# Miniprotein binders against a7ua95r516to809: the designs that were tried, part 5

Target 1, 294 residues: a7ua95r516to809
Amino acid sequence: ASLSLLSISDLVPDLQFIFFWMSNAIEILYFIQQKSPAYMQTIELMDDKAGSKESLLSATISANEEAMTILEEVIMYTFQQCVYYITKTLYVVLPGLLDCNPFGTEPSSEQCRRAAGVCVCAVCVMPEAVRRVVSVFQTTSDLLQQYQVHSEIQSQMFAYLFFFTNVSLFNQLIDKGPARGWFQRSRVLQIQASVKILLDWAKGAGHNHLAQKFFAKFCSTVTILASPPQQLSQMSWKALCAEHPSLKPVQLHRILTQYQLMAELGPLPIWQPSSEDEAYIYRTVDLLESFENH

## First folded at step 3 (miniprotein)

Design bf5
Fold by ESMFold2-Fast, scan of step 3:
Structure bf5 (fold): chain B 294 residues (1-294), chain A 86 residues (1-86)
Amino acid sequence: as target 1 above (294 residues)
Amino acid sequence: SDEAERMAIDAFRMIAEALRLAEQGNHEEAIRLLTEAAEIAARSGDPELIAEVARTAIEIARQTGDERVIRIAELALRAAELLMRS
């Protein structure tokens, strides 16, 4: 079976099972944390010497510590499994976002039927490739809400999903962009529009802060590449570094070199690295981002 | 199997009865039935049944504050952990 045919909806039954167990483990952990002090107090007040109060107290402390450790491990394992399946699905659909055209998309007959109502038409004109990415995020949000997963865990999950998406899109653009023509201005503007749809979704879902934090590198890259030559040529290397602090010197240098080539600004370097950055613009090991979260 | 299906149906009935008894204030009998249902669920490996036991145990625990319900929830969790490893 072709990976390009894989949909988040195909994984929903498996994800429902994992989210269900994650939610239950969290609830049981909270229950034990909430009730443990009261239960310990009850044992301490017991007058029964037949079973030994001290032995029962010690056994209860050990059992509660073991249970909490196991619950934390189950929560971590189920969280990692959810992330694994969701990011595997994202990995398949994300390249399509860089290759789609959000401008001039023809509405289907099904989309046209809903256009009779004001405002619903805007959602219907979203490119299919962008819809597939948004669908993964929306399905994740729906599952987290369906199983009433604690808001802190929801935030951690979207933090990682946004981190993964940012790294995947950035690496793909830098590594494959020249061969695919993705650095051409018209193409960059299409990518920028597609990214805006993802960011707008994140804002609507209550994750604006996470999206701003974890998409910073890819957003900076697209912003630079989408800049008109007249505006970008007025900025110094130091000004660009200050405005785009998420970009490493080697990354900024590669982006500007590609920009200069595609905009046909001649062979003479326009953006000279500062003395501080001169040694770092050739660190090819730092060009692509790692999927390791830290 | 047919045997496993009968066990699951019986366990679901016990869970429903336990919740009814808890609502009526018969917490001792509710906990007894839920404990038996939890043991059947753990042995069955039926995710739906284990889920229902865990959910009902949490609900009864929140109402009664009975520490024995913590043990039932732990049993259900250990059964879930075993299923995730298989």
Scores: ipSAE 0.000, ipTM 0.225, lowest interface PAE 13.1, mean pLDDT 75

Design bf6
Fold by ESMFold2-Fast, scan of step 3:
Structure bf6 (fold): chain B 294 residues (1-294), chain A 86 residues (1-86)
Amino acid sequence: as target 1 above (294 residues)
Amino acid sequence: SDEAERMAEDARRMIEEAQRLAEQGNHEEAILLLIEAALIAVRSGDPKLIALVAATAIIIARKTGDEDVIRRAEEALRRAEELMRS
C-alpha cells in the first residue's frame, strides 16, 4: 500500500478508458476520411443558387481539415498516455528479470520440487518476475484486441514497448551487472532463459518481427555472454562486430571485459579493438542507451 | 435538407459553447451540452459533427483530469459511436 504496488491490474481501469477513447477517435477519423469524398460530390451536384454551393464546399473542406487535425492530436495524446502508464509499470518489473531463476522451484509447486533432481521439471517453472512482465504485454494485447484497435497502431505500441524493454534491460545489466553478479555464467544462462520466455510470448502474439528488431541489442549482449569460452575465444574483434552490429564499440568492449573477468580468462589480443574503434571505446557517454526514440 | 442544415448549424454552436464553458471551468455543463450536440449531429448524418463532438469531449477531459468529466466524455463518445453504427 505504502510502497508502489505497480501491478498492471491496478492500471486496467485507466487503460481501458484511454484505449476506448483512442479506438473511437481512430474509427471516427477513418469514417470522415471515407465519407468526405461522397459528401463533397453531393455538394458538387447541388443547384448553385446565390453562391451557396461554393460557400458550403469551402466550409466543408475547412471543417474536415479541422476535425481531422483534432482527431490526430487526440489519437497521439491517448497513445502517449497508454505508453506512459504501461512503460511506468514495465520499468518497475523489468529489473526482476535479471535476478530471477527460471530453473528454480516455485514454493506453491510441490510437483516440481519433488521432481527437482530426478527430472527436468524445474526448467518448466515460469518465475514470478517473468510472469509480471508477460502479464503487462498480455494485458496490453488484450485491451488492444478488446477495443479493436487497428493493427498498425498495435504494431507501433509493441514496437515502442519492446524498444523500452530492450533499453531498460540493457542499461540495468551494463550499469549494475558487475555489482549484482549478473555477469556470472550461471546468472547469464538464467537471464537467457527468461528472455527466451519473453521472445516466445512475442512470437505467439504475432510480434516476432518487432521483437527481433527492437530486442537486438540486449539479445546480442546475452548471446555473447552465454557463449562457451572455447567458441568465443576463437572469434576476433572484427568478427564479433560483424555478428553483433547493434552493439557500439564501447558496449562490446565492456561486455568482453566482463566476460574475461567471469570466465577467468587472461587478456586476449584477438579481442583488442581495432584502431578505428579504439577512440570510441573511451566515449563513456555512448555506453548506456537513451530512452528517447525519434 | 434545410432542416438537417439547421440542425447541423445548431450542433456546431453547441460544440463552440461547450468549449467556451469548459474554458470557464463549467465542465459539467459543457459535457451535458456535448451529449445533446452528439445526438443532433448523428440525426443530421454529418460525420464531421460527430467527430468534433468526440474530439471536444476528449480535449475537455484531458484538460481537467476530473473523473466525473472523464466519465461523461466517455458517455458522449459512446453515444456518438452507437448512433453512427445504427
Scores: ipSAE 0.000, ipTM 0.213, lowest interface PAE 12.5, mean pLDDT 73

Design dh1
Fold by ESMFold2-Fast, scan of step 3:
Structure dh1 (fold): chain B 294 residues (1-294), chain A 80 residues (1-80)
Amino acid sequence: as target 1 above (294 residues)
Amino acid sequence: SMTYEVTIRTDNPEDLELIAEILRLLARKMGLRVEEVRREGDTLRVRISGTPEQVEKFRRLVEIWLKLQGIDARVEVREV
């Protein structure tokens, strides 16, 4: 038989060890940080009859600083390992999101199970490709909760995962979209519906702010592509830039050009970049997003 | 509960003091009782009491920690 995709479920045993490690290192680090001042004060109050008080203080400071350095390295390393395995899985499943049809998928009772405390007032549509992406996010959330990882670290994890997802989807759409047919009207509407499922999951999980922040570029792109031709034709370049501040001028220009070609809209006004933005469009290196976080 | 001796041997004896402190903190977090910690040259001996399951998990955690930090050390556990 052919090799199946490595699912997030296949990584759970390895991730459990790494999350357990990270949680333990964080707890120990905070313990040392909290205990150190009290212990140092105790030493300071000692009667230094043998002249050993200063050496004991120095030894304690040195030992605590070394332990904290090691723990910080463990926390950083385990965080990087989690990110590596989770994003590697995401990278494999994300392209499917751009090529699935949520409108033709029968609702799944199991997948409607976590519908935001409302007794299903909306149609639940969850393509398998979208379910795979949601499963990665949900499993990550479950593991962070299971090992009681601090909320600050949880927020950093999802900030990075959403950032990674946004960059991956945006780059795929811009680079491969025309050849794959993803800019076609019917496909754009399918993509928009799929993205809404991800955003709704994030909102339900308490990460709405992070999702709004880190998905801004991809969401702007999909919004433009899903906009009625009449609406877009009525907007000036300046107005389009103002509506989509997350997009670089070169990216906005590429999206509008591809939209016109794929949508078969007939004669459309020429969207002219400003003289300032026009010079920037020459930099092809700025078209695709970097995975380097700001 | 049973008493176990965890033995850590390394080619870098300078690391043993830090390793000992981390092991004490890990044991505490896991609810293991540390009875004794001894350093003998290149070897660290830690006497702990706990259930067999807790001690096995502790041993695995220590091995993973050492591996993640790139520390070349051997970890052995025996009932005393």
Scores: ipSAE 0.000, ipTM 0.146, lowest interface PAE 14.6, mean pLDDT 73

Design dh2
Fold by ESMFold2-Fast, scan of step 3:
Structure dh2 (fold): chain B 294 residues (1-294), chain A 80 residues (1-80)
Amino acid sequence: as target 1 above (294 residues)
Amino acid sequence: SMTYEVTIRTDNPEDLEKIAELLRILARLMGLRVEEVRREGDTLRVRISGTPEQVELFRRIVEAWLKKQGIDARVEVREV
């Protein structure tokens, strides 16, 4: 199948239909939930000498439970379909973030970009690759708002999209980074600037808390890799574990090993794992993150 | 396994296309078979096959949705 079929623009009509159904199902579910207590009160006030009141209550509860079950299944199905199509689109566009240059074609300027990991320079253009990712998030937000999907569902949607983005970017960087040169300092600073654009978008959209929670692993990785040698070489293994609790020992060890290679540093005793973490460094099954939700 | 005719009459025929779409998707989600959909002026007639319990739930959901949307419509169900 053509990669163009995975663009967010191509999926908008299908997504509109799915969001339409999700919104309607949520509204109907809310309406039934709102009416049920009032109706139950009415039944409870009835005089019932033959026990027919209990029968009517039971029948009403059963009918409402059936309706709610079907609506919940519709909501879950439409939510899963949206997640599937949106994450499929994200998977195609995300690797571009690791190769793009948000600083343009300008020669490397040491003055602004050698400081600790914030670019304060006035010329950060949104690269096409970053714009494609932001477009997926913005289109999702626009559709959720257009169809007035409840804020709790919106939060769950972005929680999963940020989770997926974090896992995808982390796995790509760790697995493909050495071969593609992504651990080179100039590339790391470009990646950091691109990630900042995504985080700034999330903050502007009201999802700062979710972004901080679900991007923690990739942000920790980029923060370590962007640290100046003078600063990072003074941090012990224990201090790095404390600062970056989202990283598993094998992940932190891999990151530090790549840092040593790219910065042309010799072996650093200060970065040797603690005796309790040493066994976990060889757990290759823990190196890459799973896309499975809890 | 029984066939029912759902009749929806509205004073605003513009809404019939939107209502027809709702009915098709809801029927599919509930496992009801849609046999025929006909529009006759201000009236939409839909023939569906299912159990009496499924069809009654279908009617209740449709009525609740129409009321929530502020659509002035009457819903009638009869066995065919």
Scores: ipSAE 0.013, ipTM 0.253, lowest interface PAE 8.2, mean pLDDT 78

Design dh3
Fold by ESMFold2-Fast, scan of step 3:
Structure dh3 (fold): chain B 294 residues (1-294), chain A 80 residues (1-80)
Amino acid sequence: as target 1 above (294 residues)
Amino acid sequence: SMTYEVTIRTDNPEDLEIIAEFLRALARLMGLRVEEVRREGDTLRVRISGTPEKVEIFRRLVEKWLKVQGIDARVEVREV
């Protein structure tokens, strides 16, 4: 680890090396597991003229147990190291998604074409902040494919990365959003558009199901905040809970409170929690999501 | 091949989805068939088919992964 900021491209050589060892360790474990029963059966069929059969059998069992333990440690460590370095890079680039504007392009950045004497601008540019996050996901996908890591391990990797991204974005928005102005309607629409670019990337990469699963909380949050006042005021607490089951009562209550405080909103009907949820809207320990099981 | 039920219980149900994805990925990598995955509150139940030797290695790898991730969960395997 270093104190300097690392781009995902700087990590590629290290990640390539780690994925190489992970793939090899998994294959070695599988081969030991496949051949061990046959070899043990061969030992059992040997003549034991000098008591060597029992000694060889015991030594083989001990050696196999040690080899399995070492391979298990290598596999889990390399997987955790990949996750650690990738999420460390994501942590640095993710806050930019909450501050970027995907709807605008500088006039000097536009490519203009003249048709019948009029200039028509025809280029839409992905914000740099969004591009950095997409680059992390794309580089990860490319490396997993390059080292022929099983598709199931690839799915597990992206499940974790999407989980991390969702938690990071949700916590940043809930904790820092009021002070940063991120709950203003125009900012929420910008955030929603930026997140859509990430979700579209995930769909194109074959991870649509994982993205829908692990981004549910953050997507629910921005969907509520982007709702017009006329539409949101017609929804009961029960209806909002049913539409957004990923949100805990305290989280939903905080989001609705922030919506009500916006400068462009008049007094709205109070969203009355159900009697079942009434005690839970004050559970501040459940407000932010955990990256770890505490 | 025999059928086994792997049961995982955790205090944080949000972790069950990542655990389920890992179990599916590991089972496929090891050539174990995943017949069924069920979630019930704080409990995940996965039915897998394979040899006893493969299932034992699977159990050890799952326990090791949970420990490395810092997830406090109980793992139980039984023949069905």
Scores: ipSAE 0.007, ipTM 0.232, lowest interface PAE 10.5, mean pLDDT 75

Design dh4
Fold by ESMFold2-Fast, scan of step 3:
Structure dh4 (fold): chain B 294 residues (1-294), chain A 80 residues (1-80)
Amino acid sequence: as target 1 above (294 residues)
Amino acid sequence: SMTYEVTIRTDNPEKLEAIAEYLRLLARIMGLRVEEVRREGDTLRVRISGTPEQVEFFRRAVELWLKSQGIDARVEVREV
């Protein structure tokens, strides 16, 4: 049974149940962690009569370890299920970000009225494709709040969702971008504006630090592609690698090669990798990112 | 929700009572309804009501706990 639904709203009932379980397990685990040391100390301070204290202490330690193991398993599996279903939904909607135009006067949600031979139109600031991605993040945030999931777990979930989004967008841009025109400056600026809407949402939701950390690779890529030719031509390969440490040598080389093909440069800058990086570029086939990279 | 029978077979029948206590504790923590717990020699049968996902998680958690305790046992799940 795969849960590849058309929209995030179709997923909400299933997610509510899983979040309920996760929240309850976390709260019980927190209670045990907070109370266990005090109970153990109380037992240790008790008068020992016929070995009863030692038996009680051993039983308490065993019971606490057992309960914590069970709760940790519940938390782990429910967290994995939430992430699986949410990222499956994200994967379907993310490609739209690379094809939408946030500056367009004719987005899919445009309203236009014709009166007395004159057309009066209203335009949306947020494209439908971006709205769908934001809706997944917002629904996740709402569910975490509804079930009062601790901020630490909330941060871990958004760290993974941002990681997943970054890898998905980067892989699509690098693999399909040149053929679909996404490396053209006008398209890159549109992509940059769309991504800014996601980053602005993350900042508003209190996740700015996580967004900055986990979107680094995709943001570096877009930044390079949006850079003026004059600026890039003044930088050495070593300087570019230092400024974009999130990019592998093979990834940076491919980005720069595509940039040279699409930009009007004269003379073309010489971006030569080091001997070590050149060997890595020519020997490795690791261009795309793994969703399992930790 | 659906009803499932979880069957645990062990080479250490003396540990079946401890296993039963753990299963009851795990079900309570997970919010699963335990309808019946029956011992038949070297085998423990537990009937629980829940979703397929809940029951699969329950099975995995039980298997992991048995391994952590050094208990030689096999866990099987069947929809009733």
Scores: ipSAE 0.000, ipTM 0.177, lowest interface PAE 12.8, mean pLDDT 75

Design dh5
Fold by ESMFold2-Fast, scan of step 3:
Structure dh5 (fold): chain B 294 residues (1-294), chain A 80 residues (1-80)
Amino acid sequence: as target 1 above (294 residues)
Amino acid sequence: SMTYEVTIRTDNPEDLELIAALLRFLAEAMGLRVEEVRREGDTLRVRISGTPEQVEAFREIVELWLKIQGIDARVEVREV
């Protein structure tokens, strides 16, 4: 089977195993942290009675610190493995989100029958492509809940998944968008509606703050591209930079150039980069986002 | 690096598959090399190579995990 046929369901057994080990490592670390003082007191009393030159307490503290370090490494390793498998699946399904149309499905005869008269059904149907992405996030949430993984680790997991999704979608839109027609206003509005489904899921899952933080770049891009020409033309370069601080000068310039081209606004850009930013608008190394943290 | 044999004995042989999986996973995470894993009835024997300090921490983590899971098993480590 091709990577394009990967399903999150196919990875559930492997993910269950890894989440099980992660949860166990976290529980052991928590146990050591909570019970260590009482145990150390017991060891200290034994040291006092034995008159040992080599302090059993000192040796136990050293061993305990090493055990905690190793447990932290196990937690990090299992976290990275989960992230690897989940993001590998996301990478396969995310491009479909940029091509799908949540407004294109013809209303069923049943819906038309209910609306005697004019069926003004702006029915937001979850496209298959969006459902696949949501399924990855939902399965992750279910596994974290099933294995009672600590809430802090859950937040870190979704922070990374949202970061990855944002970078992947942004890079695909910027790199492949012109050739795929994704910068056309009608397509951008479809993308915006699809992304809203993901953001609504995140809000419902209790991750609204993380979604706002880590989707900022892609949301800024879509917001600019979906803007009516009249509204966007009234904004200066400085104003756009202020409203979209997540975008680098070269990224903002590329987005505005594509907007101008697709909207057929003419040969000269309406928006002039600031003199300070002008040097950076041609830096191709800064155009695409890195998957590395910041 | 020294080679050690970790021996786990349990009254419930069905637990040995889960224990073996844990040991392999934990060893990988710790950078320890697993040379051999053998099952004999109610006994699991695992040969690992690493520093004495790493192996001792490995043993302590395994013992704590078994206690937390409520698995009645005895863990012994010896240099081979």
Scores: ipSAE 0.006, ipTM 0.350, lowest interface PAE 9.8, mean pLDDT 76

Design dh6
Fold by ESMFold2-Fast, scan of step 3:
Structure dh6 (fold): chain B 294 residues (1-294), chain A 80 residues (1-80)
Amino acid sequence: as target 1 above (294 residues)
Amino acid sequence: SMTYEVTIRTDNPEDLEVIAEILRILARFMGLRVEEVRREGDTLRVRISGTPEQVELFREFVEELLKAQGIDARVEVREV
């Protein structure tokens, strides 16, 4: 069956198995690292008969190196399997985050009061699409805690997941956004609110630093699109670039150009680059090689 | 694990340094071992070891990350 059609809950039994082995491999690696020096010293203190001690030391060092290598490979493989399954699930649920409305379609106040229990849920509960994304992160956090995976590995896992989420959302917004109406102000505000729910979850889970670091590009893009046109028109190109260091100049220019086209503000340009600004906008990378003239 | 060669070609050779850094950063976050990184004109060749699933996910993320950075490049993967 296609993993793309499974919820994170459907994958929990397989993930539990993988997390269990990853946790065990990490603990065994730690044990060997702690005990190896003492064991080597024990061998060093043994009787030296006809080169037996040197042979035993060499064999023990070789065996320890092999064991460490195998454990590191097991940890790497199990980590990557977890990432594979989790990101496949994220890939399916992330597009919904850009189309959902976290403000809710509120029933009239009269209907809300008449159906009080249902009305409260509509006002206070996060959108289903956002809940699916949060559920993937929460399930990952729960599994890491259940199997007592070391905090460094937990941080690496969430750094990876946030990095993937940021890249995926950014690419979807830029590629599909204009055609899907996602650049319209009302939609951008909905996207901003949905992202805030995700970032608030990360903060509550102890991953605020990672979330701030790895969501920077997508957050900058949403911030620009949510900015009033009048505010953007008052800023110099240098100031705009300084405000959004996570965006390449060419990316920032593309976002602003598309925003101006979609905003239906009339024929007046909001901002126009100087010739120097134009050169800077199109200089995206440092030169990797140069050829001398012959 | 098996060894794979990831080949990246771009019409803008000036992008190759950035591409190489992107590959290293991504490999580090994915826990992949980077054995060798070589530049040959307009192409970058990277040897990594891992499972087919790991390497396919790496390819997907490289493509997404290059696109997010505004870099136009072709990514190919071969088992060596």
Scores: ipSAE 0.000, ipTM 0.243, lowest interface PAE 18.9, mean pLDDT 73

Design dh7
Fold by ESMFold2-Fast, scan of step 3:
Structure dh7 (fold): chain B 294 residues (1-294), chain A 80 residues (1-80)
Amino acid sequence: as target 1 above (294 residues)
Amino acid sequence: SMTYEVTIRTDNPKDLLAIAIRLLALAIEMGLRVEKVREEGDTLRVRISGTPEQVERFREEVEEWLKSQGIDARVEVREV
């Protein structure tokens, strides 16, 4: 059953059906919005008795408002269904990204890979775990293009998918990272390279601004963990908070604590929270992020 | 699948919105993909994708609906 959920291609027929309905509803809504003023003007220009003209205008306005409400509900429902199926697939494949080694272990493939990102050559290919995640985004993009979904709806969908991916990766790293060794520097550099592939894909797809906005928390986390001890130890708590505004004080404190342990920096705390942040850290349980994007 | 342009002409432009709504609803119900809807004066143009058989049935259903509503309009279909 889990293997069936790993493939976005298995969902394409269901997604095509939902995108078909969503696309048609959007086109009808757009047509009504663009043409309603012209039709109202046509009615207004009618040389009829005032009562019949007023009745027709009122009826047309009511019918248009009802139709637009129904179409908006259909668009919202189909959008939510697409998001449900797509994020369900992402939920299964995303943990693999944190265990992925994009640099490889074979000598023949090592030179083809960059520390920050991907260089593809005849002997190098995108890692399977990263490819699975990219395939979900690419399939979504292909379906949006196939059904000519308006760019604004496309942006909203990728905003949510990036939001979901960020929350999933951040929560998994913070919650399971210590037990799985994901806070070790070598692993963090691998994670950073894998994330770079996702960000590069998003840029190529025209969604760079959304990726920068919605991946901020996870990117900040990986950036801190990948920092050299010599460089990071020169930064104050206040400076780190300023550089990483997407991180809550409790999240930053957890990350720095794990960094100190993994880098073997000794028992002395280099990064001390401000009195205000320290009070917040000790009174809150808001470590993990919510998937609710209301 | 092939792409077709369905053209609807009426002497009463005020009916075009009602015609458009019904035509688009029928296309969706019949599994036809609507690619583009355009209006120009007394003329409504809709591009749809489907098989020749689906499109011919669509034309028949549209003409029958127009007749049932007492709307005087001409329906023409052309492969694009």
Scores: ipSAE 0.012, ipTM 0.327, lowest interface PAE 8.6, mean pLDDT 76

Design dh8
Fold by ESMFold2-Fast, scan of step 3:
Structure dh8 (fold): chain B 294 residues (1-294), chain A 80 residues (1-80)
Amino acid sequence: as target 1 above (294 residues)
Amino acid sequence: SMTYEVTIRTDNPEDLERIAERLRELAREMGLRVEEVRREGDTLRVRISGTPKQVLEFAIEVLAWLISQGIDALVEVREV
């Protein structure tokens, strides 16, 4: 609740200071990388005693490597601090994308689904939650541009932010979605629309490749949930896995199982694995559980 | 290909013409055939031919556009 008061605008002064330091450290690092070879060549061409020249060259190489290491650590530290502040802000605003109607004007579940899998409906509302998330990304982009941070580091920043966003949305949808009604088809369609706006923003900002890479899992999940149950039940397990390569079999199985339960489809299966498929899924679950320390 | 009916009901009927124009543009961009567009009060009914996946993606594009324009609307998709 206290974190609900934290906006990206409130952090801009601190972020500006950190971005300024990061930019300066990057510039100094590049300066050393470009000038060090010329300086070492100058030493090599010096008309000095061989022993003195070799000692100076050795000392210069050691000092240069130590300085570069320190600057790399400063860059990493400032980068991590920026990511920390920005992701803390994202953590507060991201659930709004899944709770698509903050104004409570959603239709009833029986209004949203007129006949079992025949009709799909969604309520579209003013995208304040989407605007909040886009505002965080836009402010980050603006600060990176203001301090002329190199494009490679900008790409690394957005790669991390997209990764964080994807994981956070996926985990929240899977863990909390059934209880919060987020598996209702009308809400899923609004979630897809919100994600489309985020992807379009990323494309406009020059980060389409990163967005396609890091949002794939969440996009696949939402696509499955938006699919009519009748269409899902007609696909083989192999075909479902092939359509959604970003999802591990255990993740896909969990999504389909939860969707069937929460969609209240009764005994009609969305999907049922063969004995061989089931064995594969259980092996995958065991491996995932041991890895996650559950 | 199957035929689907996409129904769009809005609290702002003044936007129906603009919505219809954007729907036609999106369908053309996605290679989908619009068979019929019918207006019934505050509702647009669009008959469109395509695969289930194509029509669903179309509905998502429509929803994304409506949200970006700040238009409150209820979107329904049905196989006819």
Scores: ipSAE 0.000, ipTM 0.281, lowest interface PAE 15.5, mean pLDDT 71

